# Designs tried in a protein design chat: VHH binders against q924l1r178to360. Part 9

Target 1, 183 residues: q924l1r178to360
Amino acid sequence: DFLDVYHGLRRRSHSEVITHLRRASTFVSHEKLRRQLTDLCTKVQSGTHPAAQDVLALRDCFSTYPLGFSQLQASQMRALSQAMLLTPYLPPPLLRQRLKSHTTVIHQLDRALAKLGIGQLTAQEVKSACYLRGLNSTHIADDRCRAWLGEWLHISCSLKEPELSLLLHNVVLLSTNYLETRR
Below, E stands for the ipSAE of ESMFold2; O stands for the ipSAE of OpenDDE; V2 stands for 0.75 times the mean of E and O plus 0.25 times the DockQ between their complexes.

## First folded at step 4 (VHH)

Design P17 (framework vhh_surovatamig_d1)
Fold by ESMFold2-Fast, scan of step 4:
Structure P17 (fold): chain B 183 residues (1-183), chain A 128 residues (1-128)
Amino acid sequence: as target 1 above (183 residues)
Amino acid sequence: EVQLVESGGGLVQPGGSLRLSCAASGFTFSSYYMSWVRQAPGKGLEWVATIKQSGSETYYVDSVKGRFTISRDNAKKSLYLQMNSLRAEDTAVYYCAKDSPEFEEIWELLTSGGMDVRGQGTLVTVSS
């Protein structure tokens, strides 16, 4: 399957993104947020799917150095681009502009999806929406994909523009350990 | 079912010119930034040039500025790279790649099911 091939490429970026997050966490000046971010990274690396509330608790970390859009390093942006199925082969200013633009479009679409209601989507539409947001939906049951999309929308629709770096990183955080199911 | 088909590569002498073309299908071409990337023998992929959806903005790697020109024809769903003053170091397989969808096209993407990053490539050899 073509989507499986692309997800294989995307998945290889996951460990890089999490490694970057763990290293960047040591530069978070707010002690409580630093501990919460390091704890989340540890749980994700150990195979735990994070709760939406735990991800949202970190939103302030992603509006400042080192995790805000303007502070992301080239290597971080390349890994995130791969996670979003975007070419990483651009200079850093264009990587940043593109990641910001693409994340903003996803955020706007998420608000529209929340208003429409995920119950209105067909199974194929739900799977495609999940795949676009980082989940390997091809091998996951439609009800599980719909539940995952609900978790994504809860996070996405809670975020403000300066916090959208968290939505970008959520492509990895929410997707990497979500259990595959079959029907 | 996104497809990108590159053409126009070949053998050319240093100082010569080539024009590469990329024919796009399976997506709304006018809604995407488009790029050329290349891979020299035994090397990794290197970004060469990018063009905005409207064609209004273009970006180049420093080594090709003033020598290469990226352009697009949205009506023909085609991307081009005009390469002048070619050097031995430009020898590579050249790929076109799609990027950054617009908001309206995301619904098409969500319902159509497919994404592709780059095409099959076209070989450019600069040598005498």
Scores: ipSAE 0.022, ipTM 0.396, lowest interface PAE 6.7, mean pLDDT 82

Design P18 (framework vhh_surovatamig_d1)
Fold by ESMFold2-Fast, scan of step 4:
Structure P18 (fold): chain B 183 residues (1-183), chain A 128 residues (1-128)
Amino acid sequence: as target 1 above (183 residues)
Amino acid sequence: EVQLVESGGGLVQPGGSLRLSCAASGFTFSSYYMSWVRQAPGKGLEWVATIKQSGSETYYVDSVKGRFTISRDNAKKSLYLQMNSLRAEDTAVYYCAKESPSFEEMWEYFTSGGFDYRGQGTLVTVSS
C-alpha cells in the first residue's frame, strides 16, 4: 500500500523524463543516434518495453552533450530525482551531486550483483533490488523480477563511468512498461 | 530511528519575524545536509533553504533570499530558520528535512518500511 503510493509518486515523473529525452534528441547531430533516440522515446510513450540492446545503442548521447551528467538542466534533474525517489527540492548543484553519487553506487552494486549471480538472491531481495532501480515489483512474480534485474544488469555492467547518465535514465526507460506490453 | 521535531511556528502579522527550530535524533546530525521545505494550503512541497554539514554554505529559494537565514548547531543537533519580513505568501507548514545522499540510506529506508525522513511540521500563519 505505501510502496504503491511511492511508486505512484515516482511514476508521475516518467512522462516528464521522456519529454526531456525527446527534446534532447533535436540536439543530437549524429543522424543514426538521433533517429534511435527519437524511436525509443516514441515506443516507450506508446507502451513498449525497450530491448536492452536498443537502450545501450544510445550510450554515446549520455556520455557527452546533450545528455551527459554535466549537461542536465535543473528541470531534468528534478524529474530524475523524483523517478529515483530522491529529494527533488534541492539547488541544481546538489541535485547533480546526489544523482551522480546515487547512480555511481548503484553501478558499483550492480557489478557486485552480477559477480554474485542473481540466482543467489531471495525473492524479497530481488523485489527490493528491482524497486530501488525503478520497477514496481510489489505485485510482480519473483521470476519476472529476476528476469528484469537481468536486463538491468546487462545494461548497467556494459556502461563506463562517463556513460552513467544513461543508467540514471534507465530507471524510467526499463521500468515504465514492464509487463504492460502485449499478451 | 531518525526523528525530526519542528517548533516555533505561530500566527504573526505581515512584516513580523519568527524563528523555527528542529531537534534531530537517531542519526549523526553533523554528517548531513539539512533543509527546510514548506507546504502552503492546497499546494505541493516547496524547498526553502539548505545548509551544508559544516554550516559553511547555505542555499535559498529566490523568494526568501535576504529575508530568511538557515543555521545549525551540530553540538545541540539542531537546525534553525530565522524568518524576517514575513509575507502572507509565507503562510505554510514548515518541515525540517534530512538529506539522503547515499544509496545505502535509501535502501534502508525502503527495506525498513518506508520511514519518512521529514518531521511533523510547524504551522506558520502570516495574517493580520
Scores: ipSAE 0.019, ipTM 0.376, lowest interface PAE 6.8, mean pLDDT 83

Design P19 (framework vhh_surovatamig_d1)
Fold by ESMFold2-Fast, scan of step 4:
Structure P19 (fold): chain B 183 residues (1-183), chain A 128 residues (1-128)
Amino acid sequence: as target 1 above (183 residues)
Amino acid sequence: EVQLVESGGGLVQPGGSLRLSCAASGFTFSSYYMSWVRQAPGKGLEWVATIKQSGSETYYVDSVKGRFTISRDNAKKSLYLQMNSLRAEDTAVYYCAKGDSPEFEELWEYLTSGFDYRGQGTLVTVSS
């Protein structure tokens, strides 16, 4: 399946993003946040799907140093672009602007979806929404996709403008271990 | 006004062949990625095949690789799908779909944007 090929490419970029997050944890001065970030990375790398509460606990790391949008390095931005199925072959300032712009649009759409209610979407609309947010929804049941979109919206709608780097990383954190449960 | 008109569907026995056609109008056909997508009864949309603007690159879902061939004729503004060795699982309404922008240079940009399918589709029934 072509979508399976893209899932394989995304899996590589996911590994790169998680590696960058783990390295960034060494620069987190707040001991509790550093441990929470390290623990999250370890659990995700070992195959565990993270809870929304655990992701949201890290929001401060993603609004300021070390993982705020202005602090992201070129290699991190390329891996994130690949995870979002965006072109990674731009100069770093344009990568940053593109990622910021795309994430802001997704955040705005998420607020609209939350107001509409996930129950109003057709099965195909839910799967498409999940796919565009980084989940390989091809072989995941409709109810599981709808549940995943709910988790995404819970996190997204809790975030403020300066924290949108976390939403960008959520493309990897929520998608890596959310696996097919039926065919 | 963008128009996409599919044709060529019908009833065929397993192992048979069909050739689907799509006549496009209302946009610069040669500038867009084009795809075939299908919807089986009671199921969601499934991507089947994509062809780049020039026809130089083609991509297929694994279940149809080696059996289906996508092609285009930019002069005639037409998209085609040659379907060989048809199986019961291929039974679906087939739609042709365009990309949203002529500026997509990479396949992932196109796939991420979604499919713009507008016609009534053409029904393919594979029955024994």
Scores: ipSAE 0.000, ipTM 0.116, lowest interface PAE 17.1, mean pLDDT 81

Design P2 (framework vhh_surovatamig_d1)
Fold by ESMFold2-Fast, scan of step 4:
Structure P2 (fold): chain B 183 residues (1-183), chain A 128 residues (1-128)
Amino acid sequence: as target 1 above (183 residues)
Amino acid sequence: EVQLVESGGGLVQPGGSLRLSCAASGFTFSSYYMSWVRQAPGKGLEWVAYIKQSGSETYYVDSVKGRFTISRDNAKKSLYLQMNSLRAEDTAVYYCAKDSPSFEELWEYLTSGGFDYRGQGTLVTVSS
């Protein structure tokens, strides 16, 4: 089944993104943020689903070196593209532009979804919205997908344009351990 | 369901030419960036050429610049790769691949129950 193939590819990309993120965390100059980012990566790698507030606390890490959009390395961008189920086989400048464009559009759509209310979406729309944002939603119940989308929107709608690298990494951070998808 | 069907591969001598075609169905072809990706025997996948929705911008891996030309016909829902001055190193299975340039197009596709699909590929062998 091609869904199993996509699920497996995404799971592999999650591990790669977290590995890159943890490595990059050692270069965060702000002591408190470096500690918080390292702690979050450790918990995620150990199977813990992060709280939205803990993810949001890291927003300033993702607007400057080393985790701002312009600082992302080719290998990081390839892994992030795979997490979004996009072709990673592009030159780095095109990977960067595509990831930034997609993240910006997701951010804009998220603000509209928050205004509409996620209760207005059908079960299929909720699952598709979650899948597009990084969650392997195919075997997750509608109510849990809707709850996850609420967590995603809380993070997304709190972010400003310079912080959107965090929203991109949230494709992995919020998804990798939700409802034990790692198993 | 997204479907991509590649054709045009074959055996060709070094210095020869081939034209690859990809017939697309199950999505709005004109809304997507398209690419050609290849896999040489025993190697990983690598991108070869990339084309914008309108055909206005094209990008190539350095090893094929000046030899390969990517093009598209949105009315026919077809993608092409004209391969000239072929070298032994160009021997690979060539795949047509789709990427969305915008979240709206991709989300619309997913909410319709579709998923991305890479074609079966077409084999190009450059050998004397």
Scores: ipSAE 0.019, ipTM 0.348, lowest interface PAE 7.2, mean pLDDT 82

Design P20 (framework vhh_surovatamig_d1; at its last look DockQ between E and O 0.05; V2 from the best seeds 0.00; counts 0 for: pae O 10.7 > 2, unsure alone 64.4 < 65, placed apart)
Fold by ESMFold2, look of step 5:
Structure P20 (fold): chain B 183 residues (1-183), chain A 128 residues (1-128)
Amino acid sequence: as target 1 above (183 residues)
Amino acid sequence: EVQLVESGGGLVQPGGSLRLSCAASGFTFSSYYMSWVRQAPGKGLEWVATIKQSGSETYYVDSVKGRFTISRDNAKKSLYLQMNSLRAEDTAVYYCASDSPEFEELWEYLRSGNFDYRGQGTLVTVSS
């Protein structure tokens, strides 16, 4: 199945993104925030699905320093592009522009979707929405996809424009361990 | 169906020149940034050069600046790479690649089977 190929591509980039996040923790001077970032990276690397509140606790790291859009390094932007199913074959300024614009569009769509309600979507629309936001939803049951999308919207709708680098990284953080199941 | 077909590779001595071509079909070529990437034996993919939709701006990795020139002909749906002053380090398979479409159309684009955005490649060998 073509969707199986696409989920394989996306998943390969996840480990690299988490590795970059762990390295970035060394630049977080606030000790509690640094521990929270390190703990989240360890949780995800160990195969555990993080809670939305664990992700949201990190928002200040992603506003400007050290993980705001303008602070992302080229190698991390390439890994994030692959996770978004966007070409990594662009120079760093264009990668940054693409990632910012696509994350902003997702955020606006999320606000609209939260107002509409997930219940208004068909099963296929839910799986498509999940897939475009980072979940390899091809082989995940409809009720689990709806639950995941609810978690995603909770995080997304809690974020303000300066914090959207966290939403970009949530493509990886929320999807890596949400267990793909063939049914 | 989206297709990108690279050509023009071959064996050349150091200091020599080659011109690579890429024929594109199955999409609106003029709507996308186009890039060359390369893969040296045993190494990962390296971005080489990018050109804007109109051809008005070009970008190069530092190692090829002043030696390589990217160009495009939107009427012929073709991308080019003029490679001068070739070095052994330039030995690689060279790929033509397009950028991604706008996010709202990405799902339809991926369903067409265009998930890699590059062709089969053309081999350039620079050997003394």
Scores: ipSAE 0.120, ipTM 0.539, lowest interface PAE 5.2, mean pLDDT 83
Fold by ESMFold2-Fast, scan of step 4:
Structure P20 (fold): chain B 183 residues (1-183), chain A 128 residues (1-128)
Amino acid sequence: as target 1 above (183 residues)
Amino acid sequence: EVQLVESGGGLVQPGGSLRLSCAASGFTFSSYYMSWVRQAPGKGLEWVATIKQSGSETYYVDSVKGRFTISRDNAKKSLYLQMNSLRAEDTAVYYCASDSPEFEELWEYLRSGNFDYRGQGTLVTVSS
């Protein structure tokens, strides 16, 4: 079953990304942000789905060292690529360019989608949009997928260009513990 | 159906040479970056080399720079790895891989059931 392979690959990448975030948190100089990032990682690893406001509170961590886009290490970028269902078997400069390009395009499309309104999407369209953004949406009810996409768009549309590393990590943070994704 | 078929592996003495080939089908080969990836016995996957769609840019892991050359023939839908001055540590199964489809093609890719275009591999053994 190919769906089992997809879900297994994505789930494995989630653990790797969160481990990298915990390590990176030790290099965050701002005490309050370091504490908030550590707390979020601990809650996510404990099975808690994060609130959008808690994710957005971390935006400054992801625009500068160590979690800014230009500071991501090869191992971090490989795990993030797998979470986006992209091959991780590229040199680090190409991994960075590809992840940045994909995240920028998604951010631009998200602004347009928010203007259109998610209520205009068909059931299949909303499930596919969620899958592209990191959610294993196959076994999740349509209304739950639509609610998840709303949470994603709230975060995405609040972010500016220098903060897009957070949107990239949100592929993991918002997807790992969403109800029914663990089924 | 996307397929990548590797060939050209074999047993070779240290200092010898081999040329690996990868035949691609079922997708627009000329639209993708192509890579060689290897897995040594008891180790994880290691990226080896990547080539841009046009062949204008190539990238290599440090341990093979100056010894390996990646190339492609878009008309034949084929990828190659010329391996010179082979060492015992180059012993591995070598895989051909491509990056994911362009964003515009991603919806069709999701339907295909194959998120990592990787072939069956070809074994290279460097031994006296």
Scores: ipSAE 0.203, ipTM 0.558, lowest interface PAE 4.0, mean pLDDT 83
Fold by OpenDDE, look of step 5:
Structure P20 (fold): chain B 183 residues (1-183), chain A 128 residues (1-128)
Amino acid sequence: as target 1 above (183 residues)
Amino acid sequence: EVQLVESGGGLVQPGGSLRLSCAASGFTFSSYYMSWVRQAPGKGLEWVATIKQSGSETYYVDSVKGRFTISRDNAKKSLYLQMNSLRAEDTAVYYCASDSPEFEELWEYLRSGNFDYRGQGTLVTVSS
């Protein structure tokens, strides 16, 4: 169906996003963060769904060069755009602006949703929320969808504005190997 | 300015065939997935088919599988929908849609009925 098509389009960029992350890790100055980023990439590429704590441990890595919003390379931004179902065919400054705006909106919505509580959402609303965040919940049971969304919200609500590049990448990190979504 | 202009609609009897065309301009046609969507009277917008940039992949809603064929000519910036074995339930206004600029926009269009880059549509009426 329609959702399957578009989620398929998102998945096509996931490998590329992780590849770019791995490459970017070589430019991370802090040794511990570099190692943690590399390990995270290895886990994801090996089929492991990352723990929220492992993702959040990299927040500082995504707040400055090379993975801060203002420092992302064009190729990475294009791949991330595709993962977010945004056009990748824009000049780099526009890609950056679009991604930042989109991520910021999601972050704000996440805070609101966290305040509301996932339990207040219908099954369809949960799926819609997952879709917005690049989490393919189309064929996933409601309880698993809610848990997945919960993981996202936990990470999102833990992040500060300068760290939102991590949230952007989280669309791939949390989607690549989540249960039935593995490819 | 992005423009999508549909044509080829008309009145046809059940079991008949039509071929819809869409002329695209204002964007790099060959770089985007293209889709057909339709809206039946009194119903919401429904996704019908999508085709990859190269044409190597196509996707269809279940109700049209085996009957409809989506195709494209990137040199002509044109999208097509061959509709065979038409049924009464296929009656709708058919719109050409680009996945540009954002795929999300197309989904919002499906939900809200509003899309900035859709064509005017072409009416397909299947009736005895």
Scores: ipSAE 0.005, ipTM 0.246, lowest interface PAE 10.7, mean pLDDT 87
ESMFold2 (binder alone), look of step 5: mean pLDDT 78; pTM 0.799

Design P21 (framework vhh_surovatamig_d1; at its last look DockQ between E and O 0.10; V2 from the best seeds 0.00; counts 0 for: pae E 7.8 > 2, placed apart)
Fold by OpenDDE, look of step 5:
Structure P21 (fold): chain B 183 residues (1-183), chain A 128 residues (1-128)
Amino acid sequence: as target 1 above (183 residues)
Amino acid sequence: EVQLVESGGGLVQPGGSLRLSCAASGFTFSSYYMSWVRQAPGKGLEWVATIKQSGSETYYVDSVKGRFTISRDNAKKSLYLQMNSLRAEDTAVYYCAKDSEEFEELWKYLTEGGFDYRGQGTLVTVSS
């Protein structure tokens, strides 16, 4: 199944993204945010699916140095690109631009989808929506897919433009330890 | 047929300036990102600069930031590279390259050491 192959490709970068995230936490100036970010990384690395509230608590951390979109390191951007099935073989400015554009589009779609309501989607549309967002729903039941997408939309629709780096990272945060995808 | 014709290269002293031009034809120039790439003797193809369709966004490799300026004239289907404060390490054949919003084509070719949608190049030699 080609979807399994693609999701496998995405998954290859998840550990790296979290590792870079943990490293970046050392440069977070705000003590509370630094701790929260470190804790989130620990949870994810330990196999815990993060709560939406824990992710959203870090929105300020992802709006400025070192994890704001304009501040992401090239290695992190490459890993994130892979997680989104985007080419990682770009110069950093172009990687940034592509990721930002992609994330912005998803964010806009999320707002539209939230307005529409997940309940208006067919099971296939839900799976497609999950796929677009890097959520591997290929072998997940419809109700769980909808719930998963709901979690994504909750986070996404809570974010502002300057915080979209968090949404980008969310492709990994929400995918790594989801019940049906746990290693 | 996509055609790209570079010009403006030559011999220049360190610290000097050159302005490269690229004449494009065979495609809707204004619809694409355009790029300059270069290949130094014995080295692989290196990305130099990229400019958005509207010209509102430009991107540069770090080594040329502050010295090089990419620009375009969509009406004339022309791409330019103003090169100031030239250095010996800038010596290379410079190519105009057709890009896309997805950038996959350009970078695919860059990683492979060459691509189809570029001109014959113009030689820039920086030497005292």
Scores: ipSAE 0.019, ipTM 0.333, lowest interface PAE 6.8, mean pLDDT 88
Fold by ESMFold2, look of step 5:
Structure P21 (fold): chain B 183 residues (1-183), chain A 128 residues (1-128)
Amino acid sequence: as target 1 above (183 residues)
Amino acid sequence: EVQLVESGGGLVQPGGSLRLSCAASGFTFSSYYMSWVRQAPGKGLEWVATIKQSGSETYYVDSVKGRFTISRDNAKKSLYLQMNSLRAEDTAVYYCAKDSEEFEELWKYLTEGGFDYRGQGTLVTVSS
């Protein structure tokens, strides 16, 4: 039952994050990149799971203006904190510091995990790794969790430190529509 | 070891004032943002105010803006909350906190139904 409370909080934050991304798209001056961001937001809002390549195409707008860590607005940081199951009730400088620290740690863990190989993890370890990264994995089959984690690692290991705001947002982008049913 | 001791709570009528204090030891006080948080009986944790290391910047939850003033004295290793124009909804146990890790631990304890923390806080009751 506490799982249901956490899952509900996380799901509500997903919608808020996507809404903020759509609003941010109006500040992307590069036409192709703006269209790609808008299309991705529409795809996620309509219930479609994005491909890794669609996410990675956006890295430039997450490395500085408008969606780099230093550019994120307070309301966006609160929603992202809630998606990470972290308290949103801090002033903006502390929210930013914590989000960057957590994302950096996850990125470091991802590079180590990619080197180790997902196959070295037990089923429970895979579910925990997915949960840490934003997926409500408790009732998702092991093979589906491993596939998701592989997709996550592909994205994560393609990103450099200045681009980690995209990895933070990937908590929402990759999780929102993964497996609409519990079968 | 880090120690934070809250004091100054009590019973006050609506419209009254109180000044809360937090005595800090066991860490370099001047190196940290400091915060006040509160918990009303049977309710979740609410952030109230935060002050920068130097005292030059302050932040408040909207419900207390204009009524509460956070301050610090780095020489005395002390944090303060001046509360004016108190209302019934300000009734709570008030805690001071050193950093975002302590906020996260309090949040976790509340969410998981257990409550275990280093201090008792200071109770403010606003009642006729």
Scores: ipSAE 0.013, ipTM 0.313, lowest interface PAE 7.8, mean pLDDT 83
Fold by ESMFold2-Fast, scan of step 4:
Structure P21 (fold): chain B 183 residues (1-183), chain A 128 residues (1-128)
Amino acid sequence: as target 1 above (183 residues)
Amino acid sequence: EVQLVESGGGLVQPGGSLRLSCAASGFTFSSYYMSWVRQAPGKGLEWVATIKQSGSETYYVDSVKGRFTISRDNAKKSLYLQMNSLRAEDTAVYYCAKDSEEFEELWKYLTEGGFDYRGQGTLVTVSS
């Protein structure tokens, strides 16, 4: 199954995204938010799965320099594209356009999924939904995938359009240390 | 399975020219942006050029503007890179790369698009 091969490549992109995010966090002007973001990145790099409330507390960091969509650097956008299973082999304006478009589609799907209720999804559907959102879900139990999707939807459905850079980074933040994906 | 097969690389002197080709299969070639990406010895991947589905728009990294021309033939499912006025700094393995598909269906997106959208590469060496 070629999916196992892609799991390894995706894990590499997670490390790159977190490294870029941690470095970018030093340029967040609001001191309390800068400290909270740096602490979150350090905990994630050390193997800690973040709480949804801790991720949401940082949403203002992702609507301004340097973490808003318009401020992301090419190297950051390439790593994020790989984490979302999108091509990183485009010029920076097209990378930005693709990331914005796909994040917006996921956000719209999330609102619809929340209305439907995740209990309505089959085991395979919930694993697929998780895989699209950054979790290497193939070998994770379906009840654990459903719980993860609940955490994702709690964050996603709370966000507004200017904050969608956080949803994009959440592809990495929620996925890196969840159960069988951690090392 | 998406397949991209590059050809046309070789040894060339500074100031010389090469034309790279990429034969595509396993996807609807005419529906995607296509790119050329390169990796110089000891360095990371560098995006070089992109062409829109119709060929109507092209994009280049600054270091190759005016020297390289990207083109495509949708009927032949082929992508090209005409490289003129080659410099030592252009020495690299060149990869043909496919854009990701716009999401419509999860499994089609994952299985047809894949994660690494590159071919096997073709080596270009610019040296006297």
Scores: ipSAE 0.301, ipTM 0.668, lowest interface PAE 3.5, mean pLDDT 85
ESMFold2 (binder alone), look of step 5: mean pLDDT 82; pTM 0.845

Design P22 (framework vhh_surovatamig_d1)
Fold by ESMFold2-Fast, scan of step 4:
Structure P22 (fold): chain B 183 residues (1-183), chain A 129 residues (1-129)
Amino acid sequence: as target 1 above (183 residues)
Amino acid sequence: EVQLVESGGGLVQPGGSLRLSCAASGFTFSSYYMSWVRQAPGKGLEWVATIKQSGSETYYVDSVKGRFTISRDNAKKSLYLQMNSLRAEDTAVYYCAKDSPSFDELWEYLTSGPYFDYRGQGTLVTVSS
């Protein structure tokens, strides 16, 4: 199964992205946001799936320094590219351009999906939508994938363009510890 | 299913040239950025070059700029890498990779994904005397 290779690549990228988030937390000057970011990273590293409201509480960290889109370091962008299954080997300007374009398209598609209603999607369409957004969906039951997509859309549709760095990091944050269920 | 079949590798002396080819199937070739990546013995994957869907823009790792040329033929669903002035450091297995797509169609984007995808055995390039 070719998906096994991609699942491996994504799993390896998750630890790197979380490591970059923990490092970035030391540069968050706002005391409450710094604590919320470190708490989220600790819980995710400990195997906890984060609540949408806890992710959204961090939106200001991802619209300005240190985790705003224009502030992302090359190593962060490489790890995020791997989590999106995009080549991480490009020069930093191309990595940033690609990640921004990709995230913008996902955001636009999310608005359309929310308007359509996820109940309208077939099982295969839901699994593909989840896979595109960072979830290794092949071994996850359809109802769980639909629930995950609902969580993703709740976050995505709440975000404004300057906050799309959070949507990009959500590829890792929402996917790392989501349960694989057998049907 | 996406299939990428690389060919054109071989043994060449330093300063020589090779042209690598990649035959693509199972996806709309003209809708995707395409890349060449390589893996030297005992090393990780290294990106070499990328070409836009239309062929209008190309990007290269610094070590191959001026020596390698990436090109594509959308009608033939083929990707190429012309390698000139080869060095011992270019010795690697070269892989053709499907990169990011054009985002023209909603369902095509959702079902095919923007995935970096390298498939097949690659093609071995050995530069030595």
Scores: ipSAE 0.039, ipTM 0.385, lowest interface PAE 6.7, mean pLDDT 83

